# Designs tried in a protein design chat: VHH binders against RNA 2',3'-cyclic phosphodiesterase. Part 5

Target 1, 188 residues: RNA 2',3'-cyclic phosphodiesterase, of Aquifex aeolicus (o66967)
Amino acid sequence: MKVVRAFVGFFTSKSINEVAERIKKEVDLKIMGKWVEPQNVHMTLQFLGDITEAQAIEVIKNLQEISKKNIPFRIKYKGLGVFPDVKRPRVLWIGVSEGANKLTNLAKEVARLNAKKGIIPKNSKNFVPHVTICRIKSYDRKTLNELLRKYRTVEFGEDEVNKIALISSTLTSVGPIYTVVEEFYLGG

## First folded at step 16 (VHH; from z5 with S54E)

Design a5
Fold by ESMFold2, fold request of step 17:
Structure a5 (fold): chain B 188 residues (1-188), chain A 122 residues (1-122)
Amino acid sequence: as target 1 above (188 residues)
Amino acid sequence: QVQLVESGGGMVQPGGSLRLSCAASGFTFSYYDMSWVRRAPGKGPEWVSTIDSEGDYTYYADSVKGRFTISRDNAKNTLYLQMNSLKPEDTALYYCARDMAEYGWGTDFDHWGQGTQVTVSS
């Protein structure tokens, strides 16, 4: 059966899309990996992995219901972090201060409905809002520690979260191509 | 349904080598990062190694760096762990796991295999 690689999320505004390039230049090759291009900067609320067309239809139905029950809200981007943790940094990301709880609640609604439909496993953990800027291949530990410390309280910008989307990805020889399969505006 | 089946474990003397395999089915293997995790007797799970979905990036726990090599063959839906220079402290049940650690949910692994036993003793 035909499947696609997909996630639920949204793309960030242009005011934040330059941060990956700025930080890449600042670290001057001391943190190497896949730095996210401006047009690809996004927030993933829920990675879905491989989904069938039938599963995509159910996800779309769930997102429509969620969009009706949630209103737009402001978020502020602040600080840098890593996943899984500072001892094993694989992903460098921008965090959220204002609006983080609303993002966590939105992600939990998405996860609950999709788990109820058997699309993803059940999950009782809370989501940590983040915007990935680099998938780390190698790093200088001093440089990473200083970067995280330097940016702990730095605000990068803000967004209004006013829509959620089902987004698919296709890997090509020149990088990923993201396609919005369906999107819904909150409040509607 | 997701299935992960490990094999290749056994008894080995210190300094020996083993190659673990994990056969994956019920999902599109090439869409997921994969990890090896081990549980020594009386201990909780310990992350060993991770490989990204394309096989471009590999990561290792400090205790195994330079001795273990993770790899994958997406055409055969198989994950591997080459284990060289084995030590008694490597004795554990080794699990293949589907890795979700980069997505912000605090749960590193969403599916596990049954495990394959590796015993290193003199």
Scores: ipSAE 0.770, ipTM 0.880, lowest interface PAE 1.1, mean pLDDT 90
Fold by ESMFold2 at other seeds, fold request of step 17:
Structure a5 (fold): chain B 188 residues (1-188), chain A 122 residues (1-122)
Amino acid sequence: as target 1 above (188 residues)
Amino acid sequence: QVQLVESGGGMVQPGGSLRLSCAASGFTFSYYDMSWVRRAPGKGPEWVSTIDSEGDYTYYADSVKGRFTISRDNAKNTLYLQMNSLKPEDTALYYCARDMAEYGWGTDFDHWGQGTQVTVSS
């Protein structure tokens, strides 16, 4: 069977999409890894993994329903964090202050409908809104701790969340190639 | 259906080596990060090691760094853990797990195998 690697999310505005390059320069190789290129900066609401064409059709139907039930809202990007945790940082990300609860609720609704169709059930109900800027390969602990402290209260920009999309990805040696399979604007 | 089947466990003396394997099926193995997690008798789960979907990035708990090597063969849908210089403290049931920790949902692993027992004793 034919499958694609996919997620539900949206791409960020132009001003926020350069943050990865600025932080990369600031840390001066003391945090090394795959830093996200501006054109690839996005928010993932739900990683779907491998899905079939039939599953993609169901996700698209779910996104259409969700888009009708939600209106656009503002978010503000603030702070830096890591996943899974500060003891083993694998992913460096930009957080959300204003609008974080609305993003969490949107992500939970997406996950609920996709779980109802058996696509990718989750055990946890807590979603932390985030925009990945680096997949960390190696890092200096002092540099990372200072970076997280320095940016705790820094706002990077804002967006209006006005659409949600099913996005497929192909991992290549130059990084992922993303294709918007289908997108829906909030508010119908 | 996602299946993860560990093998390669056994009994060894301190200082010995074992190589664990995990056969993956029912999903596109190359799309997912994978982890080894262990559970010692009477203890909760302890993360051991993670490898990213392409095999480019590896991560280790401090307790195993320098002694264990995680690897994967995406053509064979298999995850490996080479364990050298084994200590009695490494005695545990070792699980292969599909890693979801980077996606912000607070769930590190969404699927687990049955585990393979590693016993290190004199």
Scores: ipSAE 0.762, ipTM 0.882, lowest interface PAE 1.1, mean pLDDT 90
Fold by ESMFold2 at other seeds, fold request of step 17:
Structure a5 (fold): chain B 188 residues (1-188), chain A 122 residues (1-122)
Amino acid sequence: as target 1 above (188 residues)
Amino acid sequence: QVQLVESGGGMVQPGGSLRLSCAASGFTFSYYDMSWVRRAPGKGPEWVSTIDSEGDYTYYADSVKGRFTISRDNAKNTLYLQMNSLKPEDTALYYCARDMAEYGWGTDFDHWGQGTQVTVSS
């Protein structure tokens, strides 16, 4: 089978990679699920699902083009949120304050070029920048609400977004393995 | 191309049971979270249930918890919804949908089928 499960994104710096472990300890089993290990903490700009080698080549060409049109920029990590919403929280994530608009624009360009090549469906909706820290299996509603309120204005750190990558995932007996297939530094 | 084909709907009396199936093709089914969504007469879409790509995590709307069970068979590329203790308010067109809600794009579902009708009436 010549397909891989892939996304476009980047791995975060060490400044926020351990936030998931810290928050997991704070909630003390009141929010249970798969908490993201430091080495796996990343920002997904576009989930691609299953792609063939030919599609991966087209994604790589699109990322190279995008990287030439963009210069590095700063982002600040702030707050916690959930998807899809607080009534049905499935993932807990760290948000972005400064640089969020630049991330949204970058994600929209990635989506536009890949949709033009038929790799993903067309989408005109806004991207919400986020870094997933827990895939939620079960939760205490009061604990989750308090956590979201407590962290609404908390800044976790910052990063320079200076590259974008095609990243594949493989599930193994010891958890997911993420592999950078290709990455491109933003140059402007 | 991505295809989702629902089946197993029908007419049942209150308290009855049905099992819906969704045959998936044109994509690697095991890479995607999947959902059931329903549309009652004169109403907008209502999310019913979600199952993650591995089948390990399941989620249910409050209105169906304890009565409906979502499952999947990745070897057969098939999604299921076991519906027990059916009520008249469960009457709806039920859609199988490929779920994208976790990726921050505000588009919960990127593909869905034609639906299968479930009618619960005395």
Scores: ipSAE 0.766, ipTM 0.880, lowest interface PAE 1.1, mean pLDDT 91
Fold by ESMFold2, fold request of step 17:
Structure a5 (fold): chain B 188 residues (1-188), chain A 122 residues (1-122)
Amino acid sequence: as target 1 above (188 residues)
Amino acid sequence: QVQLVESGGGMVQPGGSLRLSCAASGFTFSYYDMSWVRRAPGKGPEWVSTIDSEGDYTYYADSVKGRFTISRDNAKNTLYLQMNSLKPEDTALYYCARDMAEYGWGTDFDHWGQGTQVTVSS
């Protein structure tokens, strides 16, 4: 059976899609890796891994249900963080201040419905809203610590969360290509 | 179902080498980052190494960097750990794990194998 690599999420507005390039220049090769291109900047609410077409149909049904029960809301992008932690930084990301609880609740609802359909295992932990800007290959510890401190209270922009989508990814020679499989506008 | 089966453990003298393998099945191996995690007697799990889904990026704990090499063969659905210059401190049960740490849910690993024992002693 055919499978796709997929996640639930949305692409960011242009308010923050250039931040990766600005920070890349600021760190001047002292943090190296794959910096996310503006067109690829997105928020992942839930990584689904490999799903079949039948599972994708069920995810789409779940997203439609969720979209009917939620209205659009504002978020503010603030601060930088890393995953999994500062001792093992693998991804650098932009955080969320205002609207973070609504994003966490939305992600938990997505995870709950998809787990009930057996698409993913149950997940009881809370989601940390984030927008990845770099997959880190190597870094200078002083530079990273200074960057995280410098940006702790910096606001990068804001967005309206007004839709959720099932997005597939395909690795190509140019890097990942993201395709919106289906999207739904939040509308209650 | 997701299956991760480690092999290649054993008893080895200090300074020796071992190559661990992890056979993956029940999922599309090439879609996932993979990690080795070890658990010494009486201790909690310790992350050892991670490799991204394409095999382009590798990461190592400070305690093993320069001695261990993680690799993968996506055509064979197999993860490897080459362990050189082994020390008694490397004695542990070594697990192959699917890595989910970058997705913001606070869970580093969502599936584990049963582990393979590595014992480094004279």
Scores: ipSAE 0.776, ipTM 0.885, lowest interface PAE 1.0, mean pLDDT 91
Fold by ESMFold2, look of step 16:
Structure a5 (fold): chain B 188 residues (1-188), chain A 122 residues (1-122)
Amino acid sequence: as target 1 above (188 residues)
Amino acid sequence: QVQLVESGGGMVQPGGSLRLSCAASGFTFSYYDMSWVRRAPGKGPEWVSTIDSEGDYTYYADSVKGRFTISRDNAKNTLYLQMNSLKPEDTALYYCARDMAEYGWGTDFDHWGQGTQVTVSS
């Protein structure tokens, strides 16, 4: 366990894991970039950046405590959005309707406990639940605006949030490789 | 400790060029997207450009497209901004920033340098 690039989150169920491929086909090369493969579709609650093995151990302890204090809950995936904003779209993502507040509270608790161990958010604003489907390289503005409007009220599926994990990533010539370092089921 | 140190600013005439550098230390530079942000006199921060962690994707504010080029050298932990065809409106303090805008927390930048002054005047 060296210094690794890591985040706290979970992988999505098959409910929405192929949405990126369907939308890629719909936009027909008018939005180009790295579209997320089904096996890599996930929700990030907190990006940790580079962490040491000692920091990973502390994150794992925090996730264990959080898992005992939370019960499983349903979320519904709805709508599309971009980060950082519609004037500067770098990432296209699927949003959450039902369960969004519970995800936000979970992410804030993760961030709070990790901040006590030296992983401190610079700005403690509310988290926006999201599942990334494309890292945008180039886009047609009309196509993107129409896509966001078209899907504003579309529900893509649902999931039960029943575990949280520390996940590390590496980029390879064939794409990202994700490793679940440790995961914890939420209590009941 | 995360440290970002900008250099390469100065005085130039309109139409001139400058190349800014930002030396990064205290973190794994290749894991992070990086940005240039500027503050003109009497203005708040204005995003200028972003480059992804691997240097594959670059993004520019409309006001600088075609004139500025962002790049990075991950082996040297250095971010660059090549500024061509400079205009008086480009006069500002230019900051190197570690970019966190893609992670859903509403915070675009979590660490900033001290900035390097660029002044474009006749």
Scores: ipSAE 0.781, ipTM 0.888, lowest interface PAE 1.1, mean pLDDT 90
Fold by ESMFold2 at other seeds, look of step 16:
Structure a5 (fold): chain B 188 residues (1-188), chain A 122 residues (1-122)
Amino acid sequence: as target 1 above (188 residues)
Amino acid sequence: QVQLVESGGGMVQPGGSLRLSCAASGFTFSYYDMSWVRRAPGKGPEWVSTIDSEGDYTYYADSVKGRFTISRDNAKNTLYLQMNSLKPEDTALYYCARDMAEYGWGTDFDHWGQGTQVTVSS
């Protein structure tokens, strides 16, 4: 049985798609890793890992139902953060101010419906909305701390969240390729 | 069903070496970041090391950096931890864990093995 690596989410607007390149240039190799290309900048609501075609069909049905129950909403991108924490930073990400609660509720509903179908266990904690811009290989601690402090109050842009999608990924010799398997517009 | 089985633990003298292995099954191993986590007597879990799904990036707790090396063989569905220059404070039950820390849900690991005991004593 064939599986794919997948997540539920959406790609961001062009308002923040170039932020990774901008920050990469600013840190001038003091933070190194895989910086996200503009076409790959996205919001992940739930990482699904490896799913079968049957599981993908069930996720698609769940997303369709969720899209009917939600209306579009605005979000504002603000600040930088890291996961899992500043002592062991693995990913650098852009945060969300306005609309963060709505994103969290959307992510929890996605996780709840997928858990109900046995696809992925229900998450037990709150979701932190984020857009990954770099998977960190190495970093200078002073540079990272200064970067996080500098950008704490900086707004990078905004989006209207008007769709959710099942997205799969494949690796190629030139990097990951993300494919929208199915997407649904929020309708209210 | 996700299964992680650690092995390679044992008794060693200070300064000695051990190599831990973790056999993974029930999931597509190459899609996931993996971690070693340890629990010393009377203490909670302590993150030791993480390796990304492709094996390109490795991360270490300050207490083990330079002494421990994490690696993986995606063809064999196996995670490894080479432990050199072992110290008494490395004594712990060592777990292989599937790492989910980067996805924003506040839970670092979603699946754990049963652990393998490492004891460093004179």
Scores: ipSAE 0.765, ipTM 0.880, lowest interface PAE 1.1, mean pLDDT 90

